# Ledger of designs, part 30: miniprotein binders against b1l550

Target 1, 279 residues: b1l550
Amino acid sequence: MRLPEELLERARDIHSEAPSHRIKLDRVGSFGLKVPVEFKGFLLLAEADVWVSLPEGRRGVDLSRQVEAIYELSNPPKDPFSLCREAAISLLEKLNYADSSGVSIRFDAPLQDGESLKYYGVEISSIASDEIINKIRVEILGMTACPCTAELIRAYKSSEIAATHTQRSLGILEVSTKAEHPDPDKLASIIERAMSSPLRTYTKRPDEGGLVIRSLSNARLAEDVVREMIHLFLEEFGHLPEDTHILAAVRSMESVHMHDIYAERSFSLDEIRKEISSH

## First folded at step 19 (miniprotein)

Design ya16
Fold by OpenDDE base, fold request of step 20:
Structure ya16 (fold): chain B 279 residues (1-279), chain A 99 residues (1-99)
Amino acid sequence: as target 1 above (279 residues)
Amino acid sequence: SEEELERLADEIRELAERLGYDEIEVTREGDRFTVEAERNGVRIRIEVEVNGKEIRITVTIEKDGRRIRFMYVITDPEKLEKYLEEIERIIKMFLEERR
């Protein structure tokens, strides 16, 4: 049932009123929206958050306009990165009282693994003001083999291929830049290449043996993984603006412990270039 | 190449023309060019810098005393068309009347 339109003439615009307390809010919006996106030929249902800032002199935001803005842009479904940037800009244009806007989109990205699929986690955002900042976080699981235990076993048994404990490790790359969102498949590839080996959705017996041998032959500490991620990132994405900020991290779910091993480095491209040049 | 830069300048000009801009100014400075135009109080500035195979596009849109700037750094030529289409859609949003 729609209320009669004539009631709009009688009703106060509550959102445009002065608030009881003149305080600016940083983010007001709708969180946990579901939006369709197209990624690599897959139609995915992504989770989205949309928001704008609220000036001190305005009681509320027009939340319906925020929701309309992202759904107008999501029909037909499009690339989530383009959707994120376009929606952030659209919010700022449509809600002209705001000085900033933002969109966040979360989804699992499909990745081909032989005749099957694996996946990695993606969280993107675009924050618009006088400038636009784009952020992407990629998370993918790999396998690590411990070089310390391998060395102990090698010393004990004098074997060329020493046994060691292996575990799943979560690699994380987070990039914030004034450029467009970096390619997520490239980021995922960097993480996988930094691990001892990738994970496989399925293995045949010969393939499983080969995967384990590869991991054992490429044993890496959590620290090694993070350093390798940074190295590979600089090779692939060194062309990004110098003020681009990166978080490289790994969480190793150690198979011999109840706790995880964690390592990270946060840096800007300018900072890390200076560090490397100083050696 | 100089020929590639000229082609890209023409493509950006054509983008502005499709959006209904009539007074388009194109300025060239070395490996950079700037396209500037105004229509119905929406001013656009598109700066393009070519460094080898890298294309940097900086877009500035001004409307009602507000400015928004965003940037692309393109190393894959296959993505250029996609981002130009995105830029066109974004500018179009500003040219639409606020309902």
Scores: ipSAE 0.808, ipTM 0.929, lowest interface PAE 0.6, mean pLDDT 92
Fold by ESMFold2, look of step 19:
Structure ya16 (fold): chain B 279 residues (1-279), chain A 99 residues (1-99)
Amino acid sequence: as target 1 above (279 residues)
Amino acid sequence: SEEELERLADEIRELAERLGYDEIEVTREGDRFTVEAERNGVRIRIEVEVNGKEIRITVTIEKDGRRIRFMYVITDPEKLEKYLEEIERIIKMFLEERR
């Protein structure tokens, strides 16, 4: 059923009225939208949130315009990073009363894994006001091997037993920058290279053995994984603006414990460079 | 090289021309150039700085007293055309009338 459009002339425009309590709101939006995106030739179903600020003098947000902004840009499906940046700007332009807008998009990214695929988590956002701040969070599982236990076992039976506990570890890189979103595959690669070994979708026995040997030969503390992630990040993305903010973290699901180990460092590019150059 | 800078400046001038701008000023200072234009109350300023293989593009759009500024730091030349197309789409949003 569609109501007559003539009613728009007779009805109050509730959204454009002043509210009884003149309080600015930071985020008013539509959350949990399903949006098609195209990533590396794959058509993926992503989840998006869209919002704008609401000034103290305006009672409500034109929510249909918010949804329209992102869906118009998502047909046909396109690169999620361009969609995120363009939608944030579109929201700010379409909803002229807002001082800021934001878009977030979440999806699982495919990554080639031999003859198969594996996936890692991606969440991106763009927040637009006088400037645009782009944020990307990448999460990918890898394998870590404990160097402390490896050293103890080596001291006990160094000629016959090369062993330690290994576990899945979740690596996290989160980057907030005024430049375009960093390439998620490069961030995922940084995380995997910082680990003792990548995880595979499947392996045959000779390949599985090689993977385990590699992990034992590259045993690392969670703390050292984070440090290596930072080192590799600086090599790849040192060109980003100096006020770019990074969070590097690992959550290790230690196979010999009932609990996880967590290590984290956040920093800006200019901050970490001063720290490194002072040593 | 100087020829690469001229090609990039020409591409950005052509970008503005495709959007209907007809009074396009290009100002150059060494390895930096700026493209400025205004149409229908939408003023754009595209600043480009080349440092080795790194291309920094800063876009400023002004309309109705609102100013928005965004940037790209391009180290992969294969992505340049993608980001120029994105910039063109963004500026076009401001040239279209609000609904």
Scores: ipSAE 0.755, ipTM 0.911, lowest interface PAE 1.2, mean pLDDT 89
Fold by OpenDDE base, fold request of step 20:
Structure ya16 (fold): chain B 279 residues (1-279), chain A 99 residues (1-99)
Amino acid sequence: as target 1 above (279 residues)
Amino acid sequence: SEEELERLADEIRELAERLGYDEIEVTREGDRFTVEAERNGVRIRIEVEVNGKEIRITVTIEKDGRRIRFMYVITDPEKLEKYLEEIERIIKMFLEERR
C-alpha cells in the first residue's frame, strides 16, 4: 500500500523543522547497507555505511536520499574504491545542508593461492568536507615462529633447525591519505612478506613441511613483523603525500599463552623518514 | 616528458569539453598546468604536476559557495584513464544536481 501523493503534500516536513535543542550532530546516516561491488573480476556483496553531518538548526537528515545516492552509483557494480569516493562527494552535494559526509565499505577480498583462494579483510572510507580524506584498512592472517623459544631449544639441544612454537598472527595496515586509496593487494603482500610465512588454503605434504621449515628458519617477534611492515611500506608507498598517516600493527595469537601479543606503530610519512635518517 | 605533459593537458581539456564547458582556460608553468572552466555556476580547477613517472592531479569544484578538493597521485600510467573517468563522473554529478 502506497499512500496517495496528495496525502504526502499535506504532511509536515519533519526533517526541516527546528530541533528542540539547537545542537550540531557529527554523523547521521544508514549503517549496514549491502551494496554490490566489482573487485578483481569478482562480484561481491559489500557492507556499507553512509552518513552526513547535521546542522544545529535542522531536526533531521533525509535518510532516503542518502540511501538512493549510494545505490545510484552502485548500479552497474563498480570497484569499491571509486564507489566510496564518488558516494562521499555525492552525499555532500545532494544534502547541501551538511558540511561533511562519509562512506565506509567493508568486504573480504579474494586472493589467489595456487589453484585455490584465500582472502583478506578490507575496510575503506572516504570523508568529504572542503577536502577529501581516503582511508584503507587491510587485515590478513599469516604465521609467525617465536625466535626466543628457538634460542632456548638451540641452547639445550644443538640442531640445525630449532623447534619453536608457531601461531597465526593478524597483520594490519591502515593508511589515511589525501590521495586515492592505496592498492589493497600490495598492502596484503607487504603484511605476508613481513611475517615468518604466509598461510595456505590447502597444502600437499611436501608443501606443508616446506612451509613450516621456512617459518622456523625465519623466526620473528611481533615487533620484528611491525618493523618489517614499515620498511616494506616505505619502499612501495614512499611516493604518497608526506602528511599520509599509517598504522602498522600485528596481533599474534600466541600458542603457548591464553592471551595475544600486540605491537603497533602509528606515524606520518614525514615523521618516520626523519626517524630512520637519524640513525 | 614535455610531450607527455601536453598530451595530458589536451586530454583534460577534452574531458571538460565533453562535460559541456565552452570557456576553458589552460595555463602551463614548467612541469605543471592548470585547466579552469565554468558552466552553470559549477567552476572546476584541475591542477596537474608531473615529476618523473609521478602524476599528481588536484581537482577543485566550486558550486553555490561551496568548495571541494580531492587529489590523485598516479605512478602507474594504466590507472590514469580510470581516474580521469572518475573525475568526469564526479563533475557530472555537480552539473546534474539542480537546486
Scores: ipSAE 0.761, ipTM 0.915, lowest interface PAE 0.7, mean pLDDT 92
Fold by ESMFold2, fold request of step 20:
Structure ya16 (fold): chain B 279 residues (1-279), chain A 99 residues (1-99)
Amino acid sequence: as target 1 above (279 residues)
Amino acid sequence: SEEELERLADEIRELAERLGYDEIEVTREGDRFTVEAERNGVRIRIEVEVNGKEIRITVTIEKDGRRIRFMYVITDPEKLEKYLEEIERIIKMFLEERR
């Protein structure tokens, strides 16, 4: 049922009024939207959040305009990174009272795995004001093999028995930059290459043997995985602006323990270059 | 090459022309150029710098006293056209009448 539009003459515009308490708000928006995106030929249903800042003198946000902004840009479905950046700018253009806007988009990215598929987690955001800050977080599982146990077992049998505990480890790269979002596949590749071995959706027995041998040949502490991720990141993305901020982390689900181990390092490109050049 | 730089400058001028700009200024200084234009109160400035293997594009849009700036650092030449199309779409948002 549609109400008569003539009621607009009589109703107060609640959103444009001043609030009872003049307190600015940092994020007011619509969260948990479902938006279609196209990623590497796949049509995916992503989850999105949109928001704007609200000045102290305005009671409410035009929430329908927020939702309209991202849905207009998502039809037809397009690349989620372009959608994220464009929607953040569109929100500032459409909502003149806001000092800043933000958009986040989350999806599982498909990745070729032999004749099958696997996936990794992606969350992107764009925050717009005078400038635009683009952030991407990539999470992918890999395999780690403990070097301490491997050395102990080698010593026990003088390498007659090659064994150690292996476990799934979650690698994380998070990048915040003024440049466009980095390629998520490259970030996922950096994480996988830093680990002892990638995970596969399935393997035949000879291939599974190869994964185990690879993991033993690349036994690494969680700390060393983080260091390798940073090394590989600098090789691939050293061209980004110097104030680009990175978080590299690993959460290892240690198979011989009831708890996880965690390692992380955050840095800017400028800071890390000074650190490594000082040694 | 010089030919490739001239082609890129022409592409960006053509982008502004497609959006209806007719007062387009192009300034060139070596491996850097700037395209500036204004239409319907929307001023754009597209700065391009070529540094060997990478192309940096910085876009500034001004409308109603508000300024936004965003950039691309392109190391894969095959993505250049995609980002130019994105820039065109973004500028178009500012040229369209709000409803």
Scores: ipSAE 0.746, ipTM 0.907, lowest interface PAE 1.2, mean pLDDT 89
Fold by ESMFold2, fold request of step 20:
Structure ya16 (fold): chain B 279 residues (1-279), chain A 99 residues (1-99)
Amino acid sequence: as target 1 above (279 residues)
Amino acid sequence: SEEELERLADEIRELAERLGYDEIEVTREGDRFTVEAERNGVRIRIEVEVNGKEIRITVTIEKDGRRIRFMYVITDPEKLEKYLEEIERIIKMFLEERR
C-alpha cells in the first residue's frame, strides 16, 4: 500500500524536532550495506557502514539520504578508497545539521599467488568534519618459525639440524592519517616480508620444501615480526604527515601451545622518529 | 622542476575553469603555489607544495559557513591525475544544488 504524497505537507517532520532528552549522538547511520567496488580489475561486493553525528537539538537523521548517497557514488563501481573518501564528504554536505560523518568499507582483497589466488583482509574508513581522517587496516596470514626452539634443537644434536615449531601468524597494520589511504598491497607486502615465510594456496613438494627451509632460515619471534613491520613501514611510508598513527601487531597461533601469542606497537611517525634518533 | 610547477599550476587552473570558476587567483612562493577561486558561494583554496619528488596538495572548500579540508601526499606521479580528478568530483558536489 502506498500512501498519498500530499500527506507530507500535513504530517509533522519528526526528524527535525527536538528530542525529549537533548543529548548529542556520535554515530547514527546505516550499517551492513552491500556495495559493489572495483579493485585491481575485480568486481567485489563490499560491506559498508555510513553514519553522521546528530546534534543535541535534532531528534533524528534522514537515513534514506545516507543510503542514497553511497549507492549513487557506487554507480558505476569504482575503487573502494575513492568511494570511501567521497562518500564521507558527500554525507557531510547532504546532511548539513551533522558536524561529522563517517564511512567504512570492508572487503577481502585478491592477491596473486603463483598460478592461483590468495587474499587478505582490508577495512578502510574516512571520518569527515573540519578535516578528513583516513584509516586503513590490513590483515594477512604468514608463517613464523620459533628461533628459541631452533637453537635448543641445534645445541642438542650437535649436528646442523634446523628444526623448530612453525605456525600461522596473523599480521596487522593499521594506519590513520590526514593523507589519502595507503596502498593496501604495499601494506600486505610489508607484513608478509616481516614473517618467516609467506603462506601459499598450494605448492608442489619441491616448492613446499623450499618454503619450509626458508622459514627455518628466517626464524623470528612475534616481537621480531612487529619490529620488522615497523622498519619496512617507515621505509615505504615515512613521507606521510608526522601525526599519522600506526598500529603494528601480530597474533601468532603457536602450534605447541593451547593459546596464541600477541605482540603490538602503536606510534605516530613523530614519536617513532624521536625514539630511533635517541639510539 | 620549475617547468613541472608551472605545468601543475596550469592543470589546477584548468580544473577550476572546468567547474565554472572565473577570476582564478594563483599566487606563488618558491616551491609552493595556491589557487583560489569563488563561484556561487563555494570558495576553494588548493595549496600545492613540492619537495623533491613529493607533491603535497591541500584542498579547502567553504560553503554556507562550513569549511572542509583534506590532503594528498603524492610520491608516485602516475597517481597525480587520478587524485586531481577526485578533487574535481568533490568540488563539484559543493557546486551542485542541495536536494
Scores: ipSAE 0.741, ipTM 0.906, lowest interface PAE 1.3, mean pLDDT 90

Design ya16
Fold by OpenDDE base, look of step 19:
Structure ya16 (fold): chain B 279 residues (1-279), chain A 99 residues (1-99)
Amino acid sequence: as target 1 above (279 residues)
Amino acid sequence: SEEELERLADEIRELAERLGYDEIEVTREGDRFTVEAERNGVRIRIEVEVNGKEIRITVTIEKDGRRIRFMYVITDPEKLEKYLEEIERIIKMFLEERR
């Protein structure tokens, strides 16, 4: 049953009323929307959050208009980066009472692994105000081998390739920039290259053995992984604006402990360049 | 690089023309040019700086006393057309009447 549209003329616009308390809200929106996106030839159903700021003099946000804004731009499906930027801007323009808007889009990005697929997690966001800030977070699993245990075993049993414990590690790169979102595949590649080895969806026995041997020969602490991620990031993305902010992190799911090992560094491109140049 | 800069300036001018801007001002300062135009209270400023293989595009849109600025840093020429199309769509959103 649809209510008569004529009722809209009689009903108070609750959203436009003055609130009981004149307090600005930073974010008001719809979270957990599903939007289609096109990514690397795949049509994916992504999760999206959309929001705007709410001025102190307005009781509520026109939530329906927010939802319409992103779905208008999602048909036909487009790349999630363009969708994110355009939607953030559209929200700000359509909801003229807002001084800021934001969009976040999350999905698992397919990554080719032989004849199979692996994936990495990606979260894309754009925050619009007087300026637009684009943020991307990439998370991908890799493998690390512990150099400390390897050294102990080498000392105990003179071996060219020392056994050590290995574990899954989650690498994280988060980039916030005034430029467009950096390429997520490149970010994922940086993370994988910073670890002892990548993970494989499937392996044949000889390939599995080779993967493990490679990891043992490239044993890295969680700290080493983060430093390597930063180094590789600077090589690939050093052209970004100097005020670009980066979080590089790793969470190692240590196979000998009940807990994870975590390491991170937060920095701007300007800050880290100064740090490296000082050595 | 100079021929590329001129081509890019022309392409941005044409973009503004397609959007119905008739008063387009193009200013060039070395490796940077600026396209400015106004239509129906929507003012656009597109700044392009070419540094080697890097193209930096900064777009500023002003409407109803509000300003929005966004930027692209293009190192892959194949992406240039894609981002110009995006810029065109974005400006078009501001030119549309708020329903």
Scores: ipSAE 0.807, ipTM 0.926, lowest interface PAE 0.6, mean pLDDT 92

